# Designs tried in a protein design chat: miniprotein binders against a7ua95r516to809. Part 62

Target 1, 294 residues: a7ua95r516to809
Amino acid sequence: ASLSLLSISDLVPDLQFIFFWMSNAIEILYFIQQKSPAYMQTIELMDDKAGSKESLLSATISANEEAMTILEEVIMYTFQQCVYYITKTLYVVLPGLLDCNPFGTEPSSEQCRRAAGVCVCAVCVMPEAVRRVVSVFQTTSDLLQQYQVHSEIQSQMFAYLFFFTNVSLFNQLIDKGPARGWFQRSRVLQIQASVKILLDWAKGAGHNHLAQKFFAKFCSTVTILASPPQQLSQMSWKALCAEHPSLKPVQLHRILTQYQLMAELGPLPIWQPSSEDEAYIYRTVDLLESFENH
Key: E = the ipSAE of ESMFold2; O = the ipSAE of OpenDDE; V2 = 0.75 times the mean of E and O plus 0.25 times the DockQ between their complexes.

## First folded at step 5 (miniprotein)

Design j20
Fold by ESMFold2-Fast, scan of step 5:
Structure j20 (fold): chain B 294 residues (1-294), chain A 86 residues (1-86)
Amino acid sequence: as target 1 above (294 residues)
Amino acid sequence: SDEAERMAKDARRMIKEARRLAEQGNHEEAIRLLTEAAEIAARSGDPYLIAKVALEAIVIALQTGDEDVIRRAEEALRRAEELMRS
């Protein structure tokens, strides 16, 4: 049992309540879609002896518009509430991922069995910080499955959660990385290994495409920082920009500058601004990503 | 039919009154009225009216902190769902 205030488990009762109502609203949507054609056909086939058909059609259209308005409000509200609670939990646990060491976590020999020279454990052991992040995603997946939330809504939720995670990790690394030593190669390799656990989880959960799309910026950053100096020295500025299109030029320049400092490399001309005006822009433009950037 | 039209009109009136009661904080009476409206809506054959009852119950449940009101809203929702399956 770790810190209860950082646990997604503390929010499960509230999330179960919201997911229950969201699931029911989605089922009502499907009910309306299923019944609408047959009901409208019934009205169209009626003989209009007293002119009542026009009144019934008008009432039906009005009823449908009102039901759809309430439905959209309920689904949007419940979706936003779930996202709020889940991202609030993620925000607290994500910084720990940048400080943990997956290579220092060894499986218990008593629980380990060998297959083809590889040690396989009955229970996967991972750093506590990574486990907390994975638990948030797994609990979300379990709740979506428990309440039979349709795959379209599930995809939208994980798209946003991955977007949020990517922005949070990228901003933390850029803003606090230099002071925390996170740009040192040994630390970057630890971060890369931790992120791989998250990406492997996403792949196993059927969200590989979403993870590839929404983690692109942070993954590019870690990939660059984990690259050998010899490899980076062989790449032109244009080639680096082309290989990492998710990074803005000012962000890429910042990353490479920190890499040079941490690797104790002399300045490389290819990483220098073309003019003093460009250097000024790199110093003054906000490097951090917005959570509001769609 | 004339009878179905009358039932639909009655159900619409009851749903509107239930919303008014809920807005005034009288959630228990609103849910009672919604449950009655669901039965009448089902007999009218209008699927949108049954959907409205279910959605109003969900809205009340999400906006209340009262355990008894939540329980009654769940009961109203279950009844509407049963009628939707019939």
Scores: ipSAE 0.331, ipTM 0.753, lowest interface PAE 2.6, mean pLDDT 78

Design j21
Fold by ESMFold2-Fast, scan of step 5:
Parts: structure tokens; C-alpha cells; sequence
Structure j21 (fold): chain B 294 residues (1-294), chain A 86 residues (1-86)
């Protein structure tokens, strides 16, 4: 009941007000930035008969600095509030992505339509859990567009949302995966397919570069876990580190250990860390990601 | 000019007092004082004072979630924006 109260639809009215204030504060900041140089030029061109020109110039600089500072605070505060509400909603819906099956079942469970010989089955492969996550991203995009928020701020918003999503999914998979069965190969393939739907949405929304950057850790993790045993066993520790630079040595070691267990490759370690990496492998403080690193 | 300067000084003092009240948790009195300061700031013709009133009102509105406060903050922000465009 408590968790269902965090539907993105329930937050839209509050988000609309916050986006409205943020957008207007950004616009006012831009007006001050544009007006200030022109006004300063006007003061510079004035006749200075009593020495008042330097005083007026100094006062104008101080007033503009103060106004810009307070507007930057409003922009920062409203941005943080938007992120807070949106990530609270994401936190509730993201775990469902690790349990859903995007491959579906044969025909009666799929919502495929045929009209005048045309068959449309695009929606059949998007599970409800994935649709909830996409809905949060889409609603955010719609609000940014509705209030005409500058593209740079939009990019910063989605950079953080993708960062948050990546960290949340990675931490849940690493911390809870063994107990939940998420490391089983069939479940990993389902997770990989679900993540691809999110990445495809991001590409369609014009955020492909941000998605590639901020989902790198989780994508590396599921790519390794989905690899065939024959292929993965032929790769050295150094080759895996080079192919997956987003993973820390302790994280890669944990992933490979889980893979070895699931693939029934025996009890002996197959992937031997370099002597240089050995010191870092057992640093448990580096295992889980922090939500505070941008 | 004298009247405008006096109004600007009054608005500044009201904004400072509103910030003090807000820091003490007296959000109702802070918003009442800020809405009064907004009127005086608007009459002074100083867009930066209007913007400062809007900033303080928005911060308080977001902290309290009060719809009346939110409406008043929005009105002050739109007024500041209109004045800066002119």
C-alpha cells in the first residue's frame, strides 16, 4: 500500500510546480546574464563628472552577482527536489526489472493485434515492470519538454537518473542476487533483454550517449554473466579487466566467482588476478557503489 | 527616486526578517512578510529584490508544501520575470 503511493502519476502535480519554478529561474538567470554585459557597457560609456560612474558600476556588479547567486540556489534546489521525487519512484519500480520476463509466452498471453492484414506486436515484449521504469523516464522527458527546460539541464537530469538506475540495479544484483536466483543464466538473459529495452528507449529519446556512459557498470556485469562458459573460460583476467574497465577488481572478482558457481565450473578459481590487482580484490568497501558519486 | 530608494530599503529589511523567521520554523509569518515585501519590491522597480523575494518564497513553499504559499511564490516569480523582460 505504502509502495503503491509512489506511482509516478501521483507525483506529477507536485513535479509540475517544481519544474515550473526551475524553468522560470533558469530563464531569469539567462536574462540577467544577457542584460548585465549590455548594461555594464552603458555605464562604461557614461560621462563621469563626480566619480559616480565607478560607484554605479561596482554596485551593479554586486547586485548582479547577488541575483545570480540566489537564482543558482533556486535552480539547484528545485533540480535536487525533482531528482529526489523521481529517484524515490525509480527505487520502488527498479527491483521488478530483475524479476520480469521480456521473452513472453506463446500466443494467448501476448497482446498482438491484426487489423486489415497488419500485425503489430511491439508491446508484447515489454513487461509491466519495464513499462513502469520507462514511464518514469518518459514522464520526466515530457515535463522537461512541457516547461521548455534548457537541453543542458535535461542532459544533467538524465545523466543522474541513469547513474542512479545503474547503481541501484548493480548493487541489488551483487548484494541480493544469489539469494534471489538472479545469477542463474536464464534470469541473467531476461535481465539483459529488459535492460536493452531501457537502452533502446534512451536512444529513441536522444540520450544514447548518456545511457552508454552511465549504464556501463551494470551492462558489463550482465554481459559477463550471460557469456557462454567456453568463451569466458578462454579469457584471461587482464583481458576481462581491459574489456570491462568500469568494473573495479573486487567487483569483477565477485562477478566471476558467482559465474563459476552458476556454470558449475568446479570449486577451483579459474581466473587468476594479476599480482598488481591481488591487493584490491579483497577490499569489500569497494564492492557496492555509492549513490553520491556523479 | 527618494520614495523608490526608501521602498527598496524597506523590502530588503522585510526579506532579511522573513529569512530569520523561516530559519526559526515560523513559515507562515515568513511567507506573510515575503508577500508584503514582494508588493513593495515591485513598486520600487528593482527586479533583483523581486527575484530574491521569489527565491525565499519558493524555498519555503517547497519545504512546507502549502498550496497558497506555492501560488504566491509563483506569482512573485512571474512578476520578476515580466519586469526583467521590460
Amino acid sequence: as target 1 above (294 residues)
Amino acid sequence: SDEAERMAEDARRMIEEAQRLAEQGNHEEAIRLLTEAAEIAARSGDPYLIAKVALEAIVIALQTGDEDVIRRASEALLRAKELMRS
Scores: ipSAE 0.086, ipTM 0.474, lowest interface PAE 5.0, mean pLDDT 76

Design j22 (at its last look DockQ between E and O 0.04; V2 from the best seeds 0.00; counts 0 for: pae E 7.3 > 1.5, placed apart)
Fold by ESMFold2-Fast, scan of step 5:
Structure j22 (fold): chain B 294 residues (1-294), chain A 86 residues (1-86)
Amino acid sequence: as target 1 above (294 residues)
Amino acid sequence: SDEAERMAEDARRMIEEAQRLAEQGNHEEAIRLLTEAAEIAARSGDPYLIAKVALEAIVIALQTGDEDVFRRAAEALRRAEELMRS
């Protein structure tokens, strides 16, 4: 029942059962779609049975409606259960992504590079925190593939997971970022590199379009915070709103305020909200995203 | 044929009884009855009857907290699917 301290590996046996039932429900749906037309045709050809055709046709329509209702309920239930358990696991591992450093430490000397078989590959390495998140997505992909779940359902699953990840990361950054120092330029660049690893995984898995769509808010946030002061200062409030339509006015204003503090800029004369938007800047209720806004 | 009609009626009755048993929480007996119903449903020629057996096995599996019942439901589903393919 408790999943707060479990890794994705601990959930695999339970998830395998749920995916098993979901895939079998889908197979039954395909069976009905394939066999139903032929069966209906045999009924239609029974015209000489003095009234049995009408009653059998009516019974068959009722049977189809009942089967479809049960199939929809089973598929929806199993899908929701998978999403629930996977997102609960994601929620536990996602905050680590904001605290990790994917940039390796370069050796101080050539000897340090070779000492004890050090395998320093590049500037960017996958931190354990990022690996945990990728592992959740990869395990989900593996299970969907293992049980041959239709590609449309796979797309819906990853749409939900990316939506959840985006909201979780955005809320963590906005709510806890100031206290954790996450708005410092060096930390933002680390976060950007970590998120790029997730986006690269999604692209490799065939979900680039979904990742671009559902990570828009968090990506916009990180992009603004990582922008050089010269580039950002030349943009008007209206231009920033146009380039980052996923951000609400209160969210954009909060991000720019944090950017100003970290960049040692003066007052915000260059980023003046519209009169309409200014009324919403102080609405804290609109600052954080809802997990139910899907 | 008259034989196919009798098989269809027998299968429907067995499936209805299995659903009633499952609603009462008697999942073991429901699965046993569904397993017997699967053979008859397959011979009836009505694809909705064998599909109904398979769906009821899935529903029982999702409702049960008992590992043995879960395993038996999976076995009943596998048999129904074998019959659906033939």
Scores: ipSAE 0.451, ipTM 0.822, lowest interface PAE 1.9, mean pLDDT 80
Fold by ESMFold2, look of step 6:
Structure j22 (fold): chain B 294 residues (1-294), chain A 86 residues (1-86)
Amino acid sequence: as target 1 above (294 residues)
Amino acid sequence: SDEAERMAEDARRMIEEAQRLAEQGNHEEAIRLLTEAAEIAARSGDPYLIAKVALEAIVIALQTGDEDVFRRAAEALRRAEELMRS
């Protein structure tokens, strides 16, 4: 098995074939839904001298039902295949967002700078780790537009990709953050800057609503961790829950515990869970998110 | 291969002509042409070409009420899906 199979660029030919099939299936499904009532109406107006009108109408209804079922299955299959391959690529590149320094001197693509002389495109000036993630999203967006995939399917695909990104980043931060030093103040600020670049891409690409909805948990986590100690220490548990409703009590408690440790605010808990939440702050089973969404 | 590329080009041209014939109301001739394109697509082994021809045939089958054309096209779609899953 080649590691190049995890690159989005290497998957483009396969994705082109899958998007072509999906786009055609969507077009035909739309045609059937738009034209079937009119065709059935013409059958009902037919001269029934041979006594075949009812048989033809019944067969036409059955054919329409089977066609729509087959086409819906094709659309679902091709959608799942696209998501599967794209998320495998995302899984490889996403951890880099947590390790990168967007304020550093990491070189951008020399080809972009040389080709345009003083080319300063948004992709070329961003940190390489962020650029790799954006490249996956941008390539996906370009392919969806190239094949004119219906906008509702495009939205569903990015909804899942953003969901996947959120779960992957949140779980890695919570699970690996202490060992990797990701809760240190300087690191959190670097992560926040990298996420902002990603969110700006989503906004510019017309997916702002989806990004706001599906990144909420990770963004809340980073927002809390990036807060100045004086401001955060004066916020009650109830206020933090209200500002960050995407976080479960066990998740918020873990984040605040790590914050207190890294900010060196002493061993005594600053934030007291409400009596209602006290039963839930130790539910370790609820700490990490599932990649399954139903 | 070079022969497979020529087959794909021939099938695509047949699809375009069948679409033109269907727009003129010449559905029976369009179906015959798509049947030829389907045979070429099947021999090519290109699952996306097979699916494209089958989808076009389904459109015409629904417009004409031709159950035989519909069932053959549906089978070709299932075959194309199987090839893509393998």
Scores: ipSAE 0.013, ipTM 0.353, lowest interface PAE 7.3, mean pLDDT 78
Fold by OpenDDE base, look of step 6:
Structure j22 (fold): chain B 294 residues (1-294), chain A 86 residues (1-86)
Amino acid sequence: as target 1 above (294 residues)
Amino acid sequence: SDEAERMAEDARRMIEEAQRLAEQGNHEEAIRLLTEAAEIAARSGDPYLIAKVALEAIVIALQTGDEDVFRRAAEALRRAEELMRS
């Protein structure tokens, strides 16, 4: 199937299989880690019948170490596979978020599974493009809950997915935004509203802190671009750096330069980078975010 | 009891043989022996013996990708844990 046709629903059977192994491996690993010390102590307290105690202890330690090693490998592998499949699906649906008009009355084509009739739940009233992104995260959440995956692993998975989403959206906005008109005020406001819906979902799903942390760069970019010229033109480079610490100097400079062009503003001395940042604004290698820095 | 001790020793021997067979790549026979050992362990009611058999089966299941063996072993391990808490 072409990547363009891949939905999260198509991957559910494969993901279920992977989540089964991951969840059970985590549970077993945790069991071994928690019970091994007590078990070893029990063996140590047993009467030493002709050196059998040391042999039993050694054999138990060895078996536990081997099992733990294999389980750790399974957990790592299954986690990576989950992330791979889910991010592949996100890659397909994320561009639609930038083109989405959340203020349009697009009929929701998907009936809410919870209602026999017209559902007015938060997901059903979402624009289609936003709903597709949310569906990926919701399906992931549902699977993690279904298989009772340890909360720490759930947090790590959502952290990575939010990281990936932020990098993808940020890079697309910076790279393609000017050409696609995403820097136009009306489009920026649409993007801002779409991202707000996603963040509201994340808050409702219990991932507010992670979402705020990992979407900071994209949100900062959208906030700057959404700012009225009258307001933004009064902010110094230093003030903008302080208000948007997630942005590198080269990124902020690029955003402001494109904003200036779009808003037909003349050169603004107040946006001139500090002498300290002047060397960094030309580091084009740092302009786009890397997927490897997680 | 002398009977429980004999059962434990029999299960131990079966586990050791299953390990040797698994190391030799004879996973089918290893799983058969572990199944028998698991039955003995279940009859003994010794949670440590149950857990030991289950862990060996888990290792083999992970190596072979046998989901059914893994599931059964995981269930046995959960039962052993419940017995340890009682």
Scores: ipSAE 0.018, ipTM 0.466, lowest interface PAE 4.4, mean pLDDT 85
ESMFold2 (binder alone), look of step 6: mean pLDDT 81; pTM 0.757

Design j23
Fold by ESMFold2-Fast, scan of step 5:
Structure j23 (fold): chain B 294 residues (1-294), chain A 86 residues (1-86)
Amino acid sequence: as target 1 above (294 residues)
Amino acid sequence: SDEAERMAEDARRMIEEAQRLAEQGNHEEAIRLLTEAAEIAARSGDPYLIAKVALEAIVIALQTGDEDVLRRAKEAFRRAEELMRS
């Protein structure tokens, strides 16, 4: 009954089943690409008797269109099912990332402690909440590799997973952050360190460019909130908009308002929106991000 | 040849019937027909017919929760895959 205890390992059998059939559909696509040109050429070279060649050509074109339609549907269906199960698991574990403290992480084994002067084991130092998120991404990567899923589909999968993670973390931070104390400087620095662990994992897995692209909004938010007051107070609204183009004016305004409150910078507004952006600040419907990919 | 054209037509009808049976929940008979259609499709030389058999096996596998139906769908797919390599 409790989704708070959901583990990615519990979904592995279902995911293996779906990845198996996705891989098989891709193999059929490859077969058609390899055999179709030769078969079409054979038809073109046939003697036309009573329109039999035209009928066969029409039937073949129809068969190709039907096969491509079904392949697209099967691949899309299996892709969407994998995304559904994986993001459902991510949704449960992601809030923990905003509540964990990676700075308090010590080597969990004696061997890792003894290696601290030279090399520390990553498994021993990663916080549990971060490990749960990384585990979801690593299991996905392992399954994609196990079933030899084409690299472009792997890239599309991680693009969406990073997009989902970015939206989930951003919305949680903006919507619940004030009540949870997540905008306090010490908490922001903890969040920043946890996010860096995720980004480092993505880089090691070969997905650095996707992570940089799809985590931009949450990374901008955390970067602003972690900025020293002296640095941030010297930046104009226009300069902040230029450095953080992923943030909408209403989002940037909310972030800066929370920063001003938490840093106790007093009642004077330091960052004044441009007259063009001021209208967008009143569009609170644009504050939270949509899970629909744009 | 005329024989190959007749075989292709036979395979198409069998695949269509298998799809109809699968839609009605008769997965066992659908898989049986797909297996027979695969052999005829291979002899016809039409790569789209073999691909269609393999695709229908995948569709049945994704729709079913029955372990025996899943096993038979995997067998039908493997046979189609073997024929695609030949």
Scores: ipSAE 0.430, ipTM 0.810, lowest interface PAE 2.0, mean pLDDT 81

Design j24 (at its last look DockQ between E and O 0.69; V2 from the best seeds 0.00; counts 0 for: pae E 4.7 > 1.5, pTM E .726 < .8)
Fold by ESMFold2-Fast, scan of step 5:
Structure j24 (fold): chain B 294 residues (1-294), chain A 90 residues (1-90)
Amino acid sequence: as target 1 above (294 residues)
Amino acid sequence: SDEAERMAEDARRMIEEAQRLAEQGNHEEAIRLLTEAAEIAARSGDPYLIVKVALEAIVIALQTGDEDVIRRAAEALRRAKELLRELLEE
C-alpha cells in the first residue's frame, strides 16, 4: 500500500501544477529576450527633450536584468522541484530492479533452448519492478511534451534523472550487493537484462546518447560482474582500467574482490593494481558515488 | 510623458505593496493589487512592470496551498501575459 502511494501516477497532478508554472516562466523569459532589444532601441531613438533619455535607458537595462534574473530563479526553482518529486519516486522503485527476474519462467520449448543456449533465450517480460521505473521516465516525458517544454530543458531533465538512477543503482549494488546476493552470476545476468530494458526505453525515447553517458559506471560494473571467470581472469588490472575508465581504482578493486569471492575462485586469480593506483584503493571516501553534480 | 512616468511609479508602488501583503499571508488582496497594477503598467508603456506582476503571481501560486488563491494567481498571470503581448507585439 505504501509503495503504491509513491507511484509517479499519484504525483501527476502536483507535477502538472509545477510544469505549468515553469512553462509560463520559460515563455515569458523567451518573449522578453526576443522583444527587449527592439523596445530599448525605441528609447534610444526618442527625442531627448528633458535630457533624461540616458537615465531612462539605464533604468530599462537594469529592469531587464532584474526580470531575467528572477525568471531564471523561478525556472530553476520549479525545475528543481520537479526533479525532487521525480527522483523521490525513483528512489523508492529503483531497488526493485536489482531484485527482479526479467526472464520470468524457464522456457521449455526446443526452439528457445537451441536458439539462445543456456539461459539466454530470454522470455524478456517487463517485470513489474522495471515497469515502475520505466513508468516514471515515460510520465516525465509525457509531461514535458504536454507543456511543450523546450528540448534543451528536456535533455537537462533526463540527464539528471539518468545521473540519479546510475548513482542510486551503483551505490546500492556496491554497498548492499554482497549481503543481498546480487553479485551471484544468476542475479547479475537478471540485473543486466533489466538494465537493457531501461536502456532500450531511453533509445526509443530519443535519449540514447544521454543514457550511454550517464549510465556508464553502472553498466561497466554489471559488464565486469557478468563476465565469465575464464575471460575475466585473463585480463590485467591495466586492461580492466582501460576498458572501464568510469570506475575509480577503489571501485574496480571492490568489484573484482566481490567477483572473486562470489565466483569461488579461491586465492587466484589476483588482479594486482598498478603502483600508481595502489594508494587510491584504500580511499574509502571514494567508494560510493555522490549525488552532487558539478 | 510625465503622465506615463507617474503611472509607472504608481504601478511600482502597487507591486511593492502586493509583495508585502503576500509576505503577510494576505494573498487575496495581493493578487487584487497585482491585477490593478498590471493594467496601470500597461497604460504606462513599461513592459518590465507587467513582467514583475507576472512573476509575483507565479511566486504567490508556488508558495500557497490554497486552490482559490492559485486560481486567482493564474488569472492574474494570464491577464499580465495578454497585456505584455499587446504592448510589445503592436
Scores: ipSAE 0.631, ipTM 0.898, lowest interface PAE 1.2, mean pLDDT 84
Fold by OpenDDE base, look of step 5:
Structure j24 (fold): chain B 294 residues (1-294), chain A 90 residues (1-90)
Amino acid sequence: as target 1 above (294 residues)
Amino acid sequence: SDEAERMAEDARRMIEEAQRLAEQGNHEEAIRLLTEAAEIAARSGDPYLIVKVALEAIVIALQTGDEDVIRRAAEALRRAKELLRELLEE
């Protein structure tokens, strides 16, 4: 009950605290890594008073290793906590993306409505459902930048969030899509347009490569479903496998089967799996993506 | 809980006292106090206090250049790491 009301804005104070500690821990870790060699050299240059130098060096190395290990644990913990809170928020807003009609006249964002003018900024022209998803990513980006989190950690954060988003959207589309009419061409085109807006945001935010990589499976699914029957019916199973390598045989088979049903196409021999793939198309355990394999 | 917050406050006070002891040149007693503070911080459920204890131990170790103090600081850090892991696995 309480999770359904949780907005990213409600989590900002908690996230700020976590990002503060994460950034500080990374900075201190980096400081130790940079200063430790110089400190060790200083010990090495000290007069060897009866074997005390080697013992001092060993003790200093041990202390630095333990310190670095603690800092790494803190970085991992804070990273995990950030991911946990942000993914909870994504879980709430992502289903709206599949039901969104981006071609509808949705009113501008509340922030731009307060300005007496029609704001034509990219965010203000976004459908509300898309804007909510983008807001989660933008808030994350803003916090990472505000606390000057190391670029590698930022990349890892977005990689995971895009992974999570792809898995969530893909699984929902495959599992619930037929029943909810998301496989209908008009609905698919709406989904495609909504995803494009999200990808355009990711590109503008400097995450284009990550977005292309981690959304590949969902994008492939939407691309197939958005294809006109006249075009898709001319593509062989082998050609579709080659064009959409992110899809497992069982996933591609499910998509094509549901497409066939939706488009009222008769059996298409050209979509029949190869003899090599025939055993794999029945592996229903591989149909949905796992959140654990990241 | 009110008890956890009291423990966190106690750990913070112990860290401050350890800092004063270190400033006075009593580094051995400072490290001992930090070791105790780490255990109280762990019981409070606040991982950040354990990290704060560890950071203070590092600062003392880096300032003294004394082998015995550095060794004791390393032991305190190891203990803090263990306590942090225990707390994060719960």
Scores: ipSAE 0.020, ipTM 0.486, lowest interface PAE 4.1, mean pLDDT 86
Fold by ESMFold2, look of step 5:
Structure j24 (fold): chain B 294 residues (1-294), chain A 90 residues (1-90)
Amino acid sequence: as target 1 above (294 residues)
Amino acid sequence: SDEAERMAEDARRMIEEAQRLAEQGNHEEAIRLLTEAAEIAARSGDPYLIVKVALEAIVIALQTGDEDVIRRAAEALRRAKELLRELLEE
């Protein structure tokens, strides 16, 4: 697949086609669900002169179930296709968040900051890497609204997109962070600022509850790494586990190890895992998250 | 493509004729025509037409209150489901 094929802009025509079919299938399914009880009630009230009422009701239920099965399969398939295309574009743009400097690479943003708090451009803009990710989410939201997709399906779509985003960012940070220098203090603060912008978008879009649920692991990781050494070094292993319940012991252990290297701290007795957790800090199968755990 | 667009137009025409047949009381022929329309819709690569065929079959059957018609509509729906599954596997 080419890079232009994976951009959200290039995929809009395909996504429009898929959303059109999904929304129509949902509307037809809703129509059948609402109308089916009325048909069955009519049959129940019929004069059963020939004794065929029960057989007619059975046939009606069977036909209705077949129609609903077809529509449910179309809805599931189109949903999966939407998720597939959208996550392919997310996969391309998400790594940029970990390399992004939201503070120092945009002259317009620096001009707004240095103009004594007066925004001379009249409209502040997001850093490029953040804009690319937000563009995927916003385009998805616009398409869902354009095709009047049911709000429950919209929520499920964003639940999965946030889940995918969390897994992708967390796995890349943990796996590639040492080699890419992403655990350095200045980089962690840049990542924290970029994630804040994403969370603000999600809140403004009405998805705050989903973002709180599905970004928790990555956010906890960044929060720990961004903590000042004098503050974090006073928190015990048990206290960190309680404050960050989304992190598995092996994950918390890895994060603290990277923090020690970054801050040039020696081993801290207070960060020794509990006896129960010590058995789990070497379970490499639990270190990275699976994309299948939605 | 032109072939796919032609087949989609044929399927739509067949759906309209099935509706007309049902209005005339010829429900058996209407459902038979919808079964043919589902096959043409599948070859057109248009899953919406397969869904529309399924909708028309159930609408026709439920309006009749006729057990024989409803059972034939269920058969048409099963065939449409098979065609949809084949299309989705492509």
Scores: ipSAE 0.075, ipTM 0.532, lowest interface PAE 4.7, mean pLDDT 79
ESMFold2 (binder alone), look of step 5: mean pLDDT 81; pTM 0.755

Design j25
Fold by ESMFold2-Fast, scan of step 5:
Structure j25 (fold): chain B 294 residues (1-294), chain A 86 residues (1-86)
Amino acid sequence: as target 1 above (294 residues)
Amino acid sequence: SDEAERMAEDARRMIEEAQRLAEQGNHEEAIRLLTEAAEIAARSGDPYLIAKVAIEALVIALQTGDEDVIRRAEEALRRAEELMRS
């Protein structure tokens, strides 16, 4: 059976519809929040004719509370729908990032031609596997800007997308890495290059803070695996834990074991877990990350 | 060893400065500095340092579409892989 790749471009019309509704709900919510206090103050200053003021005030409060509840539900629903479809697309394209050799990529795409009346852009010169991932993020950014979605919601969207990407890449590298050869020294360097291209895009898009926060685990993993033997062998277990606080003891131990094997360092007891951490090394249930946000 | 350590420190500082220049949009100066760092890395014979400079150069080159820098970065990574194997 032939594989059908999900394309973010195929989802754009449906996503535009959902973003339109989300943006409108947000605008109405802020309108109510901003106008309600002034209107309530106006009622408070009115002459009270046997409870008319209190009746109007109570009715206004009730109507505003109901409207805000409905709008919040619409915003939450549309946000969840966008995340659902975008992350489904990401999940299909992310494995390609781990198999990518960005140093061998030819940027001679027809999309990058000037003479054909086509706009030249940085995305067009990226390796195809990286470009597929970046295109999902760029399309999301474009839609958020097109519908003027509030910056706080934009930040929440990218926080979740980066969280999802981090968990997906980390789990794939740890689970499938040995079988795929991803822990080979040269392959890790290629993965590091691909990740740096992705993070550079995030910085250029104004999401550097979110990328640093939500990619920490995968970045720590790649950083350790790409480290020189002379540098890493001089660090104690405590120093490595302090340098990479996003990694759980079992995760750090698995990464260091793969590093030691691939770098052919032999049976050197240079990375001994602390007594407190030793108990967690055998807990396989803590090895892979959950997609649930707690 | 002491000379190799100084070379590694010099190259690392140059990479950090090149990253700052690239963030400011000064890709030309960043590439010039990375080219100098690459020469130091090559003289050090440290495959990990050579790879690090090559990766940083690749990221900047892809933003500018500089195929010459991409080619040189690829050649440097191949050299690093050969050194790691030997």
Scores: ipSAE 0.201, ipTM 0.685, lowest interface PAE 5.5, mean pLDDT 79

